# Ledger of designs, part 8: VHH binders against q6mzz7r34to333

Target 1, 300 residues: q6mzz7r34to333
Amino acid sequence: TFKDETFPAADSSIGQKLLQEKRLSNVIWKRPQDLPGGPPHFILDDISRFDIQQGGAADCWFLAALGSLTQNPQYRQKILMVQSFSHQYAGIFRFRFWQCGQWVEVVIDDRLPVQGDKCLFVRPRHQNQEFWPCLLEKAYAKLLGSYSDLHYGFLEDALVDLTGGVITNIHLHSSPVDLVKAVKTATKAGSLITCATPSGPTDTAQAMENGLVSLHAYTVTGAEQIQYRRGWEEIISLWNPWGWGEAEWRGRWSDGSQEWEETCDPRKSQLHKKREDGEFWMSCQDFQQKFIAMFICSEI

## First folded at step 18 (VHH)

Design i4
Fold by OpenDDE, last read:
Structure i4 (fold): chain B 300 residues (1-300), chain A 126 residues (1-126)
Amino acid sequence: as target 1 above (300 residues)
Amino acid sequence: QVQLVESGGGLVQPGGSLRLSCAASGFTSYPFRTYTLGWFRQAPGQGLEAVAAITHQGGRTYYADSVKGRFTISRDNSKNTLYLQMNSLRAEDTAVYYCAAHPGYGTYYPDMYDYWGQGTLVTVSS
């Protein structure tokens, strides 16, 4: 099986800073087939943002972009290509990123750093042995230098690295924006959309009482005008790359909010998903107040 | 209430070096360490451009292509200070340099920054 000597199964690939931060020593690297949970899959059925679960790397900026990428078949194919653990498997995987005006191929082996039987960083979902997210993260880590280099990046960099597109940045506190129109237009065009919360009490991502996470990146997955009582409200859908319900909005239009019970909009069943998967709705008004930045990456 | 004060600018010959500092204060809502910081510059007759940026924990940095390999941005959160080490200065680097702060996750787009210093003039001339 292939071993990548340029990004070895060694501490250097993790990075000293991250090793110290997490107090890691003697990190073990394992191939997916050596991990518990059954036979591994690169992609199972199809890719989805819900396949992504952030691990020990502070790379929400990248994972949010990745979450958005999953909605664009063209970019998905460009980045992930067709690969498998079953056909012509050699422990080698290839990914593409946009760098310096061109697509660059990054080759990795499928050895992943683990603690016990759990991946240190992005990991397959529980009862899901789909490994494209963790392998792609590794490839990006290699591109940047190490897993440590995934920490605390720039939202626009991830978007461009995955698409080669052009960024439209929006400061949500500076001027009012027709969010529904902007998001719908962008989505229709196949653009990637991410956003970020403002600073908090600490320089690390912190879960707040309202369910949002400070200093954190999210994927914008949609926006709609929805009927509510005698009028209309504008709502926006976001996905937290943490990928679980403890990190979802708890205010108006949240999964368990009264607004969904009160609305008579015929699209209710389609839009309202009461799942613990990190995706949620909130009002555009609350979004503009609770978030600070939105980035749209469009194809050139 | 956040205030940024630049220093270290001046006249330097081509090939010379300068170190800019930005002293930050007035962090009542969020601490200094939670801000993304950046250096921006405006040359005579030109628009504002991003020079360098650094995320809240200094995890990643951004540099304009024109300054890559010559400039280094750094921060000292214990001192609430941002730095810009400028080496191998060129005439084209002549500009007013501004320190700026973004109260959120990493970005280097200037219009995302809420707080700005008054600027310090850097003149590179023989």
Scores: ipSAE 0.939, ipTM 0.970, lowest interface PAE 0.4, mean pLDDT 95
Fold by ESMFold2, fold request of step 20:
Structure i4 (fold): chain B 300 residues (1-300), chain A 126 residues (1-126)
Amino acid sequence: as target 1 above (300 residues)
Amino acid sequence: QVQLVESGGGLVQPGGSLRLSCAASGFTSYPFRTYTLGWFRQAPGQGLEAVAAITHQGGRTYYADSVKGRFTISRDNSKNTLYLQMNSLRAEDTAVYYCAAHPGYGTYYPDMYDYWGQGTLVTVSS
């Protein structure tokens, strides 16, 4: 079974920043078949952003871009290829990233850093032994140098590294923008869309009282005009790469809020799904107040 | 009121070095160490271009292709200061250099930056 000498199962592949911050040393690495939950899968059912659950690296900038990517089958296929833990398995996996004007292949072994029987970084959804997100994160860590090099990167880089596309950036406090039109147009074009909250009280991402996370990146998953009272409200849908059971917006249009009960819009049941999967709606007005940046990455 | 003040500009011969500093103050909404910081420049008759950027914890940096390997961005969060070490200077590096700050996650696009210094002139000429 393959052992990658250029990105070994050792503390050097974690990197000093995360080793110090998390007070780790001599980190244990395991292959997916050595973790509980039965035989491992690369892709268990289909590819979804809900397969992703962020772990100990502060790499939401990458995972938010990845969340958006899961909606684009050509980029998904380009990045993930056809791989498995059964057919011709040798403990070797490969992924593609856009680098310096071309697609480059990154090869890894499937040893993942763990604490006990849980992945330290991205982990399988509900321990379902589905490992494409964990392995892709490791490949990106190898590309950048270490898992520590994933720690608080540039939002633009992840979008370009996954697509080779062109960035449109929007400063939400200073740019006049029709958010619903921009998001719908970009979605129809197959573009990736991410956004970010501004700084907070500390230099690490922290859940805030309103349910948003400071210094954090989200996937933009939709936008709509919705009928509300005697008029229309603009709403935007976001996905938090922290994943299931983590902080979600608690304000207007949040899951189970009064706004959903009061709307007479016939699309209500289609738009409002009460799940703690990291996805939520908020008004575009609140979005523009609480977020600072949005990025759209489009192919030429 | 956030204020950024550049210093260290001047006249230098080609091949020479300069170190720019940016002193930051007035951070009432968020601590300085939570900001992404960047250096931008504008040559005479040219548009504004990004030179370098650094994430709030300093773990990642961005450099324009024209300056990679010659310029180094760094920050000292204990002194609220951003630096640009400029080595192997060329005539094409002549520009007004601006320090800028973005209160958020890393970006190196200039129109994402909220606060700007007044600039410091760097002239590379024999």
Scores: ipSAE 0.778, ipTM 0.903, lowest interface PAE 1.0, mean pLDDT 89

Design i6
Fold by OpenDDE, look of step 19:
Structure i6 (fold): chain B 300 residues (1-300), chain A 126 residues (1-126)
Amino acid sequence: as target 1 above (300 residues)
Amino acid sequence: QVQLVESGGGLVQPGGSLRLSCAASGFTSFPFRTYTLGWFRQAPGQGLEAVAAITHSGGRTYYADSVKGRFTISRDNSKNTLYLQMNSLRAEDTAVYYCAAHPGYGTYYPDMYDYWGQGTLVTVSS
């Protein structure tokens, strides 16, 4: 099986900063096949943002972009290519990123840093043994230098690295934007959309009482105008790369909010997904207040 | 309110070096360590351009292609100070340099920065 000597299964690949910050000790590197939970899969039942669960790398800027990427079949195929743990498996995986005006290939082995039976960073979702997010994250870490280099990056870099596209940046507090129109247009065009919350009391992402996370990046997954009472309300759908329900919005139009019970919109059943998967709706008004930035990355 | 004060600008010969500093104060809502910081510059007759940016933690930096390898952005969160070490200065580096702060996740787009200094003039001339 292939071993990548340029990104070895060593502390250097993790990085000293991260090792110190997380007080990581006794890190071992294992191939997916050596992890519990059954046979590993590169991709299982297509690619989904819900396959992503952020780990210890604080790389929400990248994962949010990945979450958005999963909605674009063209880009995701280019980046992930066709790979497998079964067919012609050699412990080697290849990914592509946009760098310096061209697509570059990054080659990795499939050894992942773990503590016990859990990956230190991006994790497969509840024992589905789907590893494309873990491996892609590793590849990006390699590209940047180490897992430590994934720590709190720039939102636009991830978007461009995944697409080679052009960024439209929106300051949510300075200019009124028709969010529904912007998001729908972007989505239709296959653009990637991410957003970010403002700073908080700490220099790390912190969960707030309203369910949002400060100093954190999200994926914008959609926007709609929805019937509410005697009028219409604009709502936006976001996905938190943390990937679980405790990190979801708790205000209006949240999964458990009264607004969904009160709406008579015929699309309610389609839009309202009561899952603890990190995805939620909120009003565009609340979004504009609680978030600070939105980035749209479009193909050139 | 957040205030940013640049210093260190001046006249320098081509090939010379300068170190800019930005002293930040007035962080009542969020601490300095939670802000993304950047240096921007505006040359005569030119638009505002990003020179360098640094994430709140200092873990990642951005540099414009024109300054890569010559400029180094750094920050000291204990001193609420942003720095820009400029080496191998060129005539085209002549500009007013601004320190700016973004109260959120990392970005280097100037439109995203809410707080700006008054700027410090850097003139590179023989």
Scores: ipSAE 0.926, ipTM 0.961, lowest interface PAE 0.5, mean pLDDT 95
Fold by ESMFold2, look of step 19:
Structure i6 (fold): chain B 300 residues (1-300), chain A 126 residues (1-126)
Amino acid sequence: as target 1 above (300 residues)
Amino acid sequence: QVQLVESGGGLVQPGGSLRLSCAASGFTSFPFRTYTLGWFRQAPGQGLEAVAAITHSGGRTYYADSVKGRFTISRDNSKNTLYLQMNSLRAEDTAVYYCAAHPGYGTYYPDMYDYWGQGTLVTVSS
C-alpha cells in the first residue's frame, strides 16, 4: 500500500508545537482498517457536519468552514471526489484545495496518528467508521506543513482554501445587521457562513458557563423568525465543531429551554432537534452580543 | 483601554531595511496574548491595505502578496510588543504604517480590528 514520503507517518508530520505543548507520547500511525470498529468507509451515507468531531489540533477555524461546506454538494464533489476503502484501494487519498488562484491536488496516505485506540485529531463519529473528515484534515495539515500548523489559524483562510470564494466580513459589535436576512440570502446563494467568539481569559479555547466556547469558531447553519408568545423572535442556528457530547449554548432557545416548550410556531418540530450533536439555536440578540465576527464566503 | 504606539518609521533608500515596533498597553479585559495583531498601511491617495497579521499564539502569519519574502511580522507577548521587519524596501512601500489589534479569533481584514495606533511614516526614496 502507498506510503507518502513527503508527509510521513512520523513526528515531523505532527510538528513540534503540538508534540511539545501536549507532551505527546505513544503516538502511532494506523490505517483505518487497523482501527477497532469494523470495516472503514470514506463516506458511509452522505456527508454531514455531524460526521466531524474535532480532536487535538485546535483547528475549529477549518472545521467550522468544513461544517458549512457539507451543505453544498458542488464543493463536496470538488474536494472529496469519488474515493473508497474498497474500489481501487491502495492506501492513497486525494483532495483539492484552492491555493494562490488555482485548485491544487493534495495526495496523502491513509495512516492516521492515534493514541491508544483513538485518533489523536479529528475522530470518526461514535459508532461510525466514516473517515473522510480525518483524511481531509490530514490533507489540510499536509498542505500547511504539519498538524501543528492547523493550530489556531485565520478564519478567512479556511473559507478561501475550501472554495476560492470572496469573503464578506461582519464585525458583530460595530453595527447592526439583519441576521435572518443575511443568513437566508447567503444560504440561498450556497455561501459558507462561519462565526467566532471573542477572546477569553486564556490563549486557548475554553467552554464557558453559558455553554459557548471562548476563542472559538462555529458554523452558522440557519436563521429564522419564530412565533413566541404574542410576537416573533429571530433565532440563529450554530454548529460547534467539537461535535457530539460537547458544550452547547444553555441560554434562550437552547435545547430543552422553555422557549421551545412555549412556542406555537408550526415549524417547531422541524427546527428543534433534541440532540447533543453540537448544533443549537440561540436568539439573534444573544448571538450578536456573545459573538464578535461572522464571515460569509461566496463563489463568484 | 488598549493603546498602541508605533515607532521606527523614517526615510530609507530603496533596497534598505527598517524595523517597526508597536508598544501595546491598557489590556484590562483580556490579556495581550489573546489578541490577533496586524500591520496595515495607507499610501497617499490610496485605501488601507493589510500588510501582515499574526495570530495570538504567533504560530500563524498572514502577508500581503506585495510583501511576502521581504517583510516579517513577529510578536513578543512578554513585552506586549508587535514588530515588522521590512527588508528590500521599494518606493511602493512608502506609506503610513498602522499597528492594530483584534480581540478575537484570527482575522486579517481591517474592519475586524478594534484598536489602532496613530501611525508611523515610512518613506522609501533615492
Scores: ipSAE 0.713, ipTM 0.875, lowest interface PAE 1.2, mean pLDDT 88

Design i7
Fold by OpenDDE, look of step 19:
Structure i7 (fold): chain B 300 residues (1-300), chain A 126 residues (1-126)
Amino acid sequence: as target 1 above (300 residues)
Amino acid sequence: QVQLVESGGGLVQPGGSLRLSCAASGFTSYPFHTYTLGWFRQAPGQGLEAVAAITHSGGRTYYADSVKGRFTISRDNSKNTLYLQMNSLRAEDTAVYYCAAHPGYGTYYPDMYDYWGQGTLVTVSS
């Protein structure tokens, strides 16, 4: 099986800073096949943002972009290519990123840093043994230098690295934007959309009482105008790369909010998903207040 | 309110070096170490351009292609100070350099920065 000597199964690949900050000890590197939970899969039942669960790296800027990427079949295929743990498996995986005006290939082995039976960083969801997110994260870590280099990057870098596209940036507090129109247009065009919350009391992403996370990046997954009482309200759908329900919005139009019970919109059943998967709706008004930045990355 | 004060600008010959500093104060809502910081510059007759940016933790940096390898952005969170080491200066580096702060996740787009200094003039001339 292939071993990547340029990104070895060693502390250097994790990075000293991250090791110190997280007080990581007894890190071992294992191939997916050596992890419990059954046979590993590169991709299982197509690619989904819900396959992503952020781990120990503060790389929400990248994961949010990935979450958005999963909605674009063209880009995701280009980056992930066709790979498998079964067919012609050699412990080697390949990914593509946009760098310096061209697509570059990053090659990795499939050894992942773990503590016990859990991956230190991105983890398969619900132990489904789907590893494309873990491996892609590793590949990006390699590209940047180490897992430590994934911590708190720039939102636009991830978007461009995944697409080679052009960024449209929106400061949510300074300019009125028709969010529904912008998001729908972007989505239709296959653009990637991410957003970010403002700073918080600490230099780390922190969950707030309203369910949002400070100093954190999200995927914008959609926006709609929805019937509410005697009028219309604009709502936006976001996905938190943390990937679980405790990190979801708790205000208006949240999964458990009264607004969903009150709406008579015929699309309610389609839009309202009561899942603890990190995805939620909120009003565009609340979004504009609680978030600070939105980025749209479009193909050239 | 957050205040940013640049210093260190001046006249330098081509090939010379300067170190800019940005002293930050007035952090009432969020502490300094939660802000993304950046250096921007505006040359005469030109628009504002990003020079360099640094994440709140200092873990990642951005550099414009024109300054890569020559400029180094750094920050000292204990001193609430941002720095820009400029080496191998060129005539085209002549500009007013601005320090800016973004109260959020990492970005280097100037439109995202809420707080700006008054700027410091850097003139590179023989």
Scores: ipSAE 0.913, ipTM 0.953, lowest interface PAE 0.5, mean pLDDT 95
Fold by ESMFold2, look of step 19:
Structure i7 (fold): chain B 300 residues (1-300), chain A 126 residues (1-126)
Amino acid sequence: as target 1 above (300 residues)
Amino acid sequence: QVQLVESGGGLVQPGGSLRLSCAASGFTSYPFHTYTLGWFRQAPGQGLEAVAAITHSGGRTYYADSVKGRFTISRDNSKNTLYLQMNSLRAEDTAVYYCAAHPGYGTYYPDMYDYWGQGTLVTVSS
């Protein structure tokens, strides 16, 4: 099968920053067929943000943009093409990114760096064996130079690299913004929407007591007015690219909170899904207080 | 209260070099090494332009097309200092240069930056 000589299954493709910080040596590279969990798939059914689980690269800036992109079905063919582990399989995968005013094709082999039987970076959800997120992350690492080059990038770059669009940026502490209107308008236009928390006590993203992660990027997935105690409250939904079983907001409107139990809004069951999938609601007031930036990336 | 103080501006002939420094102090909310930092400039009759930016880790940098290959941004977290090395200067580089800080994930859009220096004038002429 194909072996990529320009991005080999070697330490150079991981890069020194991550090798040093994680004290990695003797990293093993495996193709998906050699991992446990059964036959691999490129895409199983449809793509979804819930197929993504962030690994060791600190690349939430890219994965949050990708999470938003999965909500727009037009991008499946453009970026992911039609590929599989069966039809005409030769260990070659291709992806497209926007670079310097044009779409650029990036070709990789499907050898992934592993620790034990688990992918070191983005990993498929256990027992899913769906590998498009792992392979797309590898392709973006190749485009940038190494997996180490994914480590804490610029939020704007991921949005542009996936779409070729233009960015509207919102500083949440200095802008009088109608969040529900802004999010609904952008969603109707098919725009990508991401946001970020401010700095924390260290230079590494860390889960805080309230369930948010410091120095971290999230996907904005929706916003609504909801009936509450003879009035209305504005709420916003977010997705954490850390994925299943990871920290989620624990304040007002969080999963299982008193606000969800008390609301009589007829859309309650549609809006509130009790899953540990990284997606949660919070009040727009809390959002504007706890987050610092929101980005809307639109086609022109 | 975060304070940023630029230095190193002045008059230089075309083709010359300057090194700008930005001394940072007053970090009470978050440590300096967790901030994204940038250099911005404003020429007479022009809007504010992003020149360069550097992530908190120092691993990624942004440069405007007009300065790429000529300017180098760097940071020294042990000294709370941001630098801009400007080489091969041209008349169109004449501007007031500002350093700025954003307490969050990497961005290079100026309206995302919370803290600004008062600026240092760079004049490139014969």
Scores: ipSAE 0.744, ipTM 0.888, lowest interface PAE 1.1, mean pLDDT 88

